# Designs tried in a protein design chat: VHH binders against ATP synthase subunit gamma, mitochondrial (ATPC). Part 3

Target 1, 283 residues: ATP synthase subunit gamma, mitochondrial (ATPC), of Arabidopsis thaliana (Mouse-ear cress) (q96250)
Amino acid sequence: ISTQVVRNRMKSVKNIQKITKAMKMVAASKLRAVQGRAENSRGLWQPFTALLGDNPSIDVKKSVVVTLSSDKGLCGGINSTVVKVSRALYKLNAGPEKEVQFVIVGEKAKAIMFRDSKNDIVLSVTELNKNPLNYAQVSVLADDILKNVEFDALRIVYNKFHSVVAFLPTVSTVLSPEIIEKESEIGGKLGELDSYEIEGGETKGEILQNLAEFQFSCVMFNAVLENACSEMGARMSAMDSSSRNAGEMLDRLTLTYNRTRQASITTELIEIISGASALEAAK

## First folded at step 12 (VHH)

Design x6 (from x1 with S56R)
Fold by ESMFold2, fold request of step 13:
Structure x6 (fold): chain B 283 residues (1-283), chain A 123 residues (1-123)
Amino acid sequence: as target 1 above (283 residues)
Amino acid sequence: EVQLVESGGGVVQPGRSLRLSCAASGFTFDDYTMHWVRQAPGKGLEWIGNIYKSGRTFYNPSLKSLVTISRDDSTNTLYLQMNSLRAEDTAIYYCARFPKYYSWSGRETFDYWGKGTLVTVSS
């Protein structure tokens, strides 16, 4: 391997190191911008769990798995993890009288799942995080899903942010108004709703629809923010690892450069010594 | 080529009923949730309701008792039944399709619209 080839590889690796450091800093800035909002949104859906109950294992006829993924890669196992959980939910909930469909958010899960699950994908949305999101924008996405995807249970799969080195695969379940009403008639906590005075002329079904829509919007908002935080944290870790690996590669290339240079010098010295010996033998 | 063609509009007297049709072509009709939307003269768009693939419907709460949406997947036709028509129901009525795949940055609520059919409720 020539000294020039080693030097050119060193230049390339140094450029990669610079680029990955810059990408780490961009991801860190984006994480700081969204982390507080994600943490603040964690309490939005918890009161609805107390009112509507939580029964994530409820057996329903129509499950829809909402898979949250990123549009950009280089974020560790964020996307492969949600796809694996989504496929596991498919196997768990599918059956002869049970149907499972997917709603895919993000280009990465779309690309993976289009290869073998395309017929089960009823909705796919990309570029959600291209611009900063607020509750109003995510509520529009939630409305798109509610108005266009039929379900008994939505299973929202995302990565809850824990730290830049850890994320927690999480499934949040939202039930349709029809399932909530059915469960309340067999003795659930929702029967306490009948003890409240309701004005405005709305039926119980209309109230449950409004509550379910609001619950879904809140859960989606938190899930989108959590997954964005986990994506940025995982990208920071991946870029940091890439920068460190580039540094280690530079160290090894430096050693190779020095050995190659020393071997070239040694070869020249051996040729000089051998030439002198041949001259002496010719006398 | 995706096409949606509304028909059945016209002048009707208050209190009467009217059924609008939307003929769909150029796509797999039974794979989409379909919608009806209207626009009264000088006003913005008002969503009427949808019909899912299963035939289940979801309506604008303000119109729920006045309308019924149905579909016939064998003829690729979407229907809007309107009862007890009032003068305020005078509008152009559109059928619309929601995209199965879309980009958020380029989001338009519906990717295909019909040209609309005018319903005029007058005596």
Scores: ipSAE 0.713, ipTM 0.887, lowest interface PAE 0.9, mean pLDDT 84
Fold by OpenDDE, fold request of step 13:
Parts: sequence; structure tokens; C-alpha cells
Structure x6 (fold): chain B 283 residues (1-283), chain A 123 residues (1-123)
Amino acid sequence: as target 1 above (283 residues)
Amino acid sequence: EVQLVESGGGVVQPGRSLRLSCAASGFTFDDYTMHWVRQAPGKGLEWIGNIYKSGRTFYNPSLKSLVTISRDDSTNTLYLQMNSLRAEDTAIYYCARFPKYYSWSGRETFDYWGKGTLVTVSS
């Protein structure tokens, strides 16, 4: 291997290291911007959980899995994780009298799931992550889902942000008003709703519908933000790893370069000596 | 070519009922959630309701008691039954289809609309 070849490789690896370092910094900046929002959003859905309970194991006829993923790559395995969990939910909730469908958010999950589950995908939305979505935008997304996807239970799959190096696949469940009403009648945790006096002339059904819609919007908003944080964190980690690997490669290449250079010099010296000896012999 | 054609509009007196129809063609009708929307003079687009593939319906709460949406998949027809019509119900009524796949940056509320049918409620 020529010294020039090694040098060229070194340059390439160095460029990779620089790019990944820069990308890490960008991701870090974006994470800082969205992390505060995500934390603040956690309080929005909690009251609903307190009121309605968390019913992840509820048995319903129609489950819709909402899979939240990123639009961009280079963020490690966060997208494969949500897809894996989504598929698991499908298996768990599928049956002879049970239907499971997917709503896919983000290009990466779409790309994966369209390969083998296209027939089960009822809605796909991409290009959401160009800018952090605000609540109004997420509300519109939620509305699109509600108005176009029938469900007894929505199961939102997303990566909850824990730290830059850790995320937790999470499933949040939102029930339809009809299911909430049925559960309340059977004396479940949701039966506490019957203890409240309804004022203002609204029907119980209308109230439940409003609550369910609002809950879904809040849960989606939080999930989107958490997912964004997780994406940025994962990207930071991935870029950091890449940069380190590039650094290690550079070290190896440097050693190779030095060895190659020394060998080349030695060869040249031998040639010179041989040439000189030949000239002397010819005299 | 996807086509949606609304019909059944006209002039009606307050308190009367009217049934609108939407004939769909050019796509697999039974595979889509269909919507009714209306636009009153000088007002924005108002969502009335939808009907899912299963026949289950979802309505605007403000209109729920006054409207019924149904579908006949054998004839690719969507229906809107309106009862107890009021002057405020005067509008152009549209049937619309929502896309299954879309980009957020290029988001459109509906990918296909009919030309609409005018409903005028007047004494």
C-alpha cells in the first residue's frame, strides 16, 4: 500500500470525524430547544390518567397502534424499537374478533412497516420533524387521525426521553368515548365519572367525546415532543460514537502510514546503495 | 379518475328535511372514510361529519342531532340526511375524501372534493 493511499484514507476519515462532530453539536442544540417543552408537556396528560386511569390491557375489538418515528436517520435504533413494539402490540391485540390497524407517523417507520404491513396501515403522515411541532399542529394531526381512523383504543408508541444516552419505548392508551362509557357502566376505574354532576346541558356522551379528544391531543403532543428529544439524544450518541470510531481509525491509519513511510524510505535507501555499488563496480 | 358528485340540493322551507347524495367513482369507495362538509355564504368550511369504512359515524357535535350520514357501498353512494333545517343551514354541501398517506408539509384537508350542491333554507 502506497503512502499516498493511506494519506487519502486518513483525510476521508478525518472528514467523517469532523462531520459527525458537527452533527452531534447540532443535535445537542436541538435537544436543548425541545427538552424544556417536553418536560412541560408531561403535566398535560397526567390529569387524564388520574381521571380515567391507565388501561393498557383493556380488551377491545378495534385497536389502532399509532407509531411515532423520525423522518431523518442517523439516530441509532430508536425507530426500529418503536416498530418492534408496535408489531408486538399488533400480535398482542390481534385475534379472530379483534382488529388491529396502524397509523404511522414519520418516514422511518413508514419505510420499515410498508414492507410487510402495508395492508394494516390506515394512515401515514411524514415530514413532521422539519420543525418542532407546536400544540396547534399536533392538535390538527390528532384531529386528522380521529376523523379518519376508527378505533376503540388508540395505542400510541413512542420513545420517552430519559437522557441523552437512554430512551424508553412507551405505550400510551387513549380510549374512545364509547369504550369509556361502557367501562363506567361496568363499574371499572372509569366508573368514577358517574359520581360527577353534569352541568351546562351537555350530555354525558358529549363530555366524554370532548375529554377523549382533548386527552388524545395532549398525549400526542407529549409523545411527539418526547420522541423528538429521544431522536436528538440518539443522534448525539450515534454521532459521538461515529466520531470516536473515526478517531480510532485515524490512529490506526497513522500507524500504518508511519510503517509504510519507513518501508518506503528503506526501499529507497537500498536502491540508492545498490545503484551506487553498481556504479563503483563499473569503474 | 376520482369523481365525487353531490346531488339533492335545492330550496327548502325551515323545519323540513333534506337528503343529499354523493356518487363516488374512480376509486375503491368501500376502502375510504368519507366526509361531508359545507360552506355557508361568507363563512369558512365547516366539517359536518364522516362515516368510516365500517359504517360507524363521527359527527360535529354542533350538528349531531340534525344530521345522519350513511353509505351504500354497493352503489358507491354517500348520503347526508338533514332534519329540521334552519336558515343557518344554507350552504354549499360537499362530499370529500381524506388521503391515506400524506406529507405534513403538503397537507391538504381532503384530496378530492365534489363540486357541491347548494341547499337554501328560506321561508
Scores: ipSAE 0.823, ipTM 0.942, lowest interface PAE 0.5, mean pLDDT 92
Fold by OpenDDE, fold request of step 13:
Structure x6 (fold): chain B 283 residues (1-283), chain A 123 residues (1-123)
Amino acid sequence: as target 1 above (283 residues)
Amino acid sequence: EVQLVESGGGVVQPGRSLRLSCAASGFTFDDYTMHWVRQAPGKGLEWIGNIYKSGRTFYNPSLKSLVTISRDDSTNTLYLQMNSLRAEDTAIYYCARFPKYYSWSGRETFDYWGKGTLVTVSS
C-alpha cells in the first residue's frame, strides 16, 4: 500500500468525522428547540387520560394504527422499532371479524411497510417536520386522518423521548365516540362520564364526537413532538458513535501511514546503496 | 394508465340543473378520495368539493347549497349535480384524484386530473 493511498484515506475519514460532528451539533440544536415544546404539550392530552383512562387492550372490530416515524435516516433503530410495534398491533387486532388499517407518517416507516403491508395502508404523509411543528399543522393532519378512516380505536405508535440515549416505544389509544358510549354503559371508568351534566344544546353524541376529535389532535401533537425529540436524540447518538469510530480509524491509519512511510524510506535507501555499489563495481 | 374523463358539459340556461360525470379507469376507484374543481375564464382554480371512499362529502361553503357530489363505485363513476345554475358558474369543470400517499407540502395537490368539461351558462 502506497503512502499516498493511506493519506487519501485518512483525509476521507477525517472529513467523515467532521461531518458527523457537525450533524451531531445540528441535531442537538434541534433537540433543544423541540424539547421544551414536547414537555409543554403533555398538559394537553393528560386531562383526557384522566377522564377516559388509557385503554390499550380494548377489544374492538376496527383498529387504525398510526405509525409515526422520521423522514430522514441516520437516527439508529427508532424507525424499525415503531414499525415492529405497529406490526405487532396488527397481529393482535387482526382476525376474521376484525379489521386493521395503517396510517403512516414519515418516509422511513413508509419505505419499510410498503414492502409487505401496502394493501393495509390507508394514508401516508411525509415531510411533516420540514418546518417547525405547531399545533395547527398537527390538527390539520389529525383531521385528514379522521376523514380518511373509520375506526373503533386509533392506536398511535411513536417513540417517547426519555433522554438522548433512551427512547420508549409507546402506544396511545383514542376511542371512537361510539365505543366510549358503549363502554360507559357497561361501567368502569368510562361509566363516570354519565355523572357529568351536559350544558347547552348539544347532544351527548355530539359532545363525545368533539371530545374524541380533540383528544386525537392533542395526543397526535404530543406524539409528533415526542417522536421528533427521539429522532434528534437518536441522531445525536448515531453521529457521536460515527465520529468516535472515525477517530479510531484515523488512529489506525496514522500507524499504518508511519509504517508505510518508514518502509518506503528504507527501500529508497537500499536502492541508493545498491546503485552506488553497482557503480563502483563497474569502475 | 390512470384516466379521468369528464362528461355532461354544454350550454345551459340560467336556473337549470346539470349533472356532470367523471369516468375513472386504470386504478382502484373505490380506494380514493375524488374532487371536483372548476376554472372560470380569467380566474383561478376553485375547489367545489370532494367525496371520500366512505361516501363522506365536503363542499365549498360558497357552493354547498348548489352542488351535490356522489359516486358509484360499481361503475367507477364520480358525479357532480349542479342546481340553479348562474352565469357565474360558467367554467371548465375538472375531476381530480387525491393521492393516498403525499408529502405535507404537497397536501393540496392532486396526482391526476381529467381533461375537463366546459359548462356555459347563458340565456
Scores: ipSAE 0.777, ipTM 0.899, lowest interface PAE 0.5, mean pLDDT 92
Fold by OpenDDE, fold request of step 13:
Structure x6 (fold): chain B 283 residues (1-283), chain A 123 residues (1-123)
Amino acid sequence: as target 1 above (283 residues)
Amino acid sequence: EVQLVESGGGVVQPGRSLRLSCAASGFTFDDYTMHWVRQAPGKGLEWIGNIYKSGRTFYNPSLKSLVTISRDDSTNTLYLQMNSLRAEDTAIYYCARFPKYYSWSGRETFDYWGKGTLVTVSS
């Protein structure tokens, strides 16, 4: 192996290291920008949980799985994870008298799920995070989703942000007004809904409808922000790992370079000495 | 190939009713949200309404009382019933398909349009 070949390889690896380092920094900056928003949004869904409870295991006929993913790659396995969870939900909730449909957000999940579940995808939205997302935008998205689907339960699958190195695949469930009403008749936490006094001129059904829609929008907003944080965190981690690996490679290549260089020098010296000796012998 | 072909347009007198049709082909019609839009002479495009695969309809508030959108999935046909037509309703009427898969920035764009049918309301 020539020294030049090694040098070229070193240059390539060094470039990779620089690029990944830069990408890490960009992701870090973006994470800082979205993290505060995500944290603040966590309080939006809490009142609903307090009121309605958490019903992740509810058995319904019509489930819509909303899969939140990234548009861009290089963020580890967070997208495959949400897809995996989404598929698991499908298996759990699909049957002869049960229907499961997918709403896909993000290019990466779309790309994966279109391979085997295209017929079950009712809506796909990409490039949602091209600009910083706000509640109004997500509310519009939520509204669009609700207009396109019939559901007993909406199941939002996303990566909840914990830290740069820790993400929790999460499923949030939003029930339809009809299911809420039905469950309230059966009892449990939802049965307590009847204990609340309705003030105003709205019917119980209208209130439940508004509640469900608002819950969905809030959950979606939080989920999108959490997912964005998770994406940035995952990307940071991935890029950091890549940069470190590149660094290690550079170290190895440096050793190789030095060895090859020394060998080359030695060879050259031998040639010089041999040549000189030959000349002397010829005299 | 996706095709949308509007029909039923023509010259009508004020106060009359008219039903437009849009024949769809080249795609699974019953799986898509369909829209009606119109363009009056010298004016921009105006959204009339839409109908989802579920049959749910939404209308421009300014036109809601005057129009009804329906669909026949068995014949892949979209309909626009217009009542009490006025001179202001003179326009080219288009049916358009909303995509199932779109980018956020394109959420307000249709992926396919018909050629349109002219409706002229004149006494």
Scores: ipSAE 0.773, ipTM 0.895, lowest interface PAE 0.5, mean pLDDT 92

Design x6 (from x1 with S56R)
Fold by ESMFold2, fold request of step 13:
Formats: C-alpha cells, structure tokens, sequence
Structure x6 (fold): chain B 283 residues (1-283), chain A 123 residues (1-123)
C-alpha cells in the first residue's frame, strides 16, 4: 500500500468526519427549534379525554394505520420501527369481517411498504417536512385524511421523543364520531354532556363531528412534531457515531501512513547502498 | 387516461331541482373518494361535499340540507342532487378526484377535475 494511497484515503475520511460533524450540528439546531413545540403540543387534546373516553383497544371493522416516517434517512431505526409497529397492528386488526388500511406519511415508510403492502395503502403523503412544520400545515393534512379516508379507528404510529439518544414507538388512537357516540352511550359519559345546554342549536352528532375533527388535528400535530424531534435526535446520534468512527479510522490510517512512509525511505536507502557496493566491486 | 365528464347543467327556474352527473373513466372508480365543487361567477371555489368508497357522504355544513351526493360504481357515475335552487346557486359545477399518492410541497387538493357544467338559476 503506497503512502500516496494512504494519504488520499486519510483525506477522504477527514472530509467524512467534517461532513458528519456539520450534519450533527444542523440536526441539533433543528431539534432545538422544534422540541419545545413538540413538548407543548403533548396535551392539546387532554382537556377533552374525560368527555370522549379512552378505549384504544376497541374492536372495530375499519382500522386505518397512519404511519409517520421521515423523508430523509440517516436517522437510525426511526423508520424501520414505525413500519414494524404498523405491520403488527395490521396483523392484530385484520380478520374476516375487518379491514385494515394504511395512510403513509414520509418517503421512508412509503419506500419500504410499497414493496409488499401497496394494495392496502389508501393514501400516501411525502415531503411534509421539506419546509418547517406548523399547525396550519398539519391541520390541512388532517383534513385531507378525514375527507378522503373512511375509518372507524385511526391508529397513528410515530416515535415519541424522549432524548437525543432515545425515542419511544407510540400508537395514538382516534375514533370516528360514530364509534365515539356508540361507546360513550354505553359508558354514560355523553349523558353528562346532555345536562349542559348546547348553544347554537347544533345536534349531538354535529358536536361529536367537530370534536373528533379537533381531536384528530391535535393528535396529528403532536405526532408529527414528536416524530420530527425523534428523527433529529436519532440523526444527531447517528452523525455523532459516524464522526467518532471516522476519527478512529483516521487514527489507524495515520499509523499506517507513518509505517508505510518509513518503510519506503528504508527501501530507497538499501537500493542506493546496494548499487554503490555493486559499482565498487566492478572496478 | 383519467376522464371526468359532468352533465345535466343548464338554465333552471328558482325553486326547481336539478340532478348533475359525472361519468368517470380510465381509473378504478370504486377505489376513490369523489368530490363536488362549484364556482359562482366572480367567486372562489366552494367545496360541496364528498362521497367515500362505502357510499357515505360528508357535506359542506352551509349546503348540507340542499344537496345529496350519490355514486353508482357499476356505471362509474357520480351524482349531485340539488333542491330548491336559488339564484345564488348559479355556478360552474365540477366533479373531482382526490389522489391516493401526492407530495405535500406540490399539493393540489384534487389531481383530476371534470370540465365543469354550468348551472344558471334564472327566471
């Protein structure tokens, strides 16, 4: 192995180290910009939980799994994890009188699931994170889903952010207004609502529709922000690991370079000495 | 080639009813949520409502009591029934399809539209 080849490889590894350090810092900056918003969005629907109940295990005929993934890679297991959970939900909810469909958000889950689940994908949206996320953007996406995908239960799969080194695969369930009304009547909680006079003359069904729409937009907003944070945290961790590995590789290459350089100098001196000796013997 | 062709428009008197149809071809019609949209002269687009694959509908609240959307998957036809028509209902009426796959950055609400059919409510 020549000293020039080793030097060129060292230069390539150094450039990789610089690039991954820069990518880590960009991800860190993006995480700081979104983390507070994600944490603040965690309780958007919380005040209405007691009113509408909580039965995420409910057995329904039409389940739609909303799989949130990233558009860019280099973020560890973020995308493979949500695909794995989405496939598990499919197996749990499929049956003779039951259908399961997917709504895919993000290029990475789309690429994976199009290979073997395309017939079950009812909607796919990419490039959501191409520009900074805001509530208006996510509320329009929620509206696209509500107005174009029929469901009894939406099961939103995302990575909840814990820290730059940890994320938690999470499923949030949103029920259709029809299912909420049915289950709430069994539990008696909407009877408590009936004891309040409802201003404006809206029916119970209209109120439940508005509440379900609000619930879904809030849950989606939180889920999208959580997954964005987890993506950035995982990207920071991946880039940090890559930078450290590049540094270790550079250290090993430096040792090789020094050994190769020294061996090359020694060989040249031996040839010079040997040639001079042969010339003197020929006189 | 995806095609949506509206028909049934024309001049009608106030108070009358009118049924519009939309013939769909070039795609698996029963696999899509379909929509009706209208545009009154000098106004923006107004969403009327949708119909899911199952036949369930979801309407613009301001129009809910005035319209009915239906579909016949055996003939690939979408319908809009309008009742008690008023001068304010004068508009071009479009049927539209929502895409299964799209990018957010290039989002248009609907990927295919019909040519539109003009409804004029006048005496």
Amino acid sequence: as target 1 above (283 residues)
Amino acid sequence: EVQLVESGGGVVQPGRSLRLSCAASGFTFDDYTMHWVRQAPGKGLEWIGNIYKSGRTFYNPSLKSLVTISRDDSTNTLYLQMNSLRAEDTAIYYCARFPKYYSWSGRETFDYWGKGTLVTVSS
Scores: ipSAE 0.711, ipTM 0.885, lowest interface PAE 0.9, mean pLDDT 84
Fold by ESMFold2, fold request of step 13:
Structure x6 (fold): chain B 283 residues (1-283), chain A 123 residues (1-123)
Amino acid sequence: as target 1 above (283 residues)
Amino acid sequence: EVQLVESGGGVVQPGRSLRLSCAASGFTFDDYTMHWVRQAPGKGLEWIGNIYKSGRTFYNPSLKSLVTISRDDSTNTLYLQMNSLRAEDTAIYYCARFPKYYSWSGRETFDYWGKGTLVTVSS
């Protein structure tokens, strides 16, 4: 094998190592920028939990699975995990007189699910994470879903951030105002709402609608931030692994280069000696 | 070619009712959530409400008692019924379609609009 071929390959591997190290650093910077906000957003819905209850197993006719994914790849299993969970939810909630549909956020889950689930996808949004996210942006997305997708229950699937090396597949459930109101009439936890004095001329239905809209926007905001953190953490891990693999490959190529260089020097010395012998024989 | 054509506008006296129509073509009408939006002279756009594929509706709270949206999927037609019309209801009324797939960076809310139909409430 030529020393030039080995040298060219070493250059390519070194460039890959530089690129993956840079991508790791960018992901680390992005993670630091959003991690505190994601952690702080975990409590946004907390005041409403006692009021509205939490019944993720409630039997409903129309379930909508909101699958949160990334727009960019190279983030380990972040996207395949949410697709897997979303498909499992489809199987669990489908049945006689039951319907399950998907809302897809992010290019990566869209690409995977369009292959075999396109007819069940009622809405798909890409490029949400192209700019830094804030509550206002995510609340507009939440409004798009509320105004254009019918549901009895929304099942939001995302990766909750635990650490750079771990993320937790998570499903958060938001019920429609109609389902919430129906449960309160049977004397559930929301039945205590009737004991509070409501002023301002709004009906109970209008108040429940406003609360459900706020609940969804808060849950979506946390879910989007959590998934972004998990994406950056997974990307850091993937890039670190790629940089280490490139380094190991470079070490092996260096050894090959040294062996090839030594063989080339030996061959040239044999040719010089052979030429000298031919000249001596011509005497 | 997606087309939305509103009709039924015109001059109407205060206190009367009016029904607007929106004829849809060039797409599978029953697959989409449809919306009504209006714009009074010199003012911004005001969302009136929607109608889902199932026929369920969701209205702007300020207009809830004044309007009814319906659809006829056999004729690909969207309707807006308005009651007890007042001078402030004078506006251009548009029907609009929400896309199934969009990118956030290019978001404009609705991907297709009608040209609008003018409703003038006077006399």
Scores: ipSAE 0.719, ipTM 0.892, lowest interface PAE 0.9, mean pLDDT 84

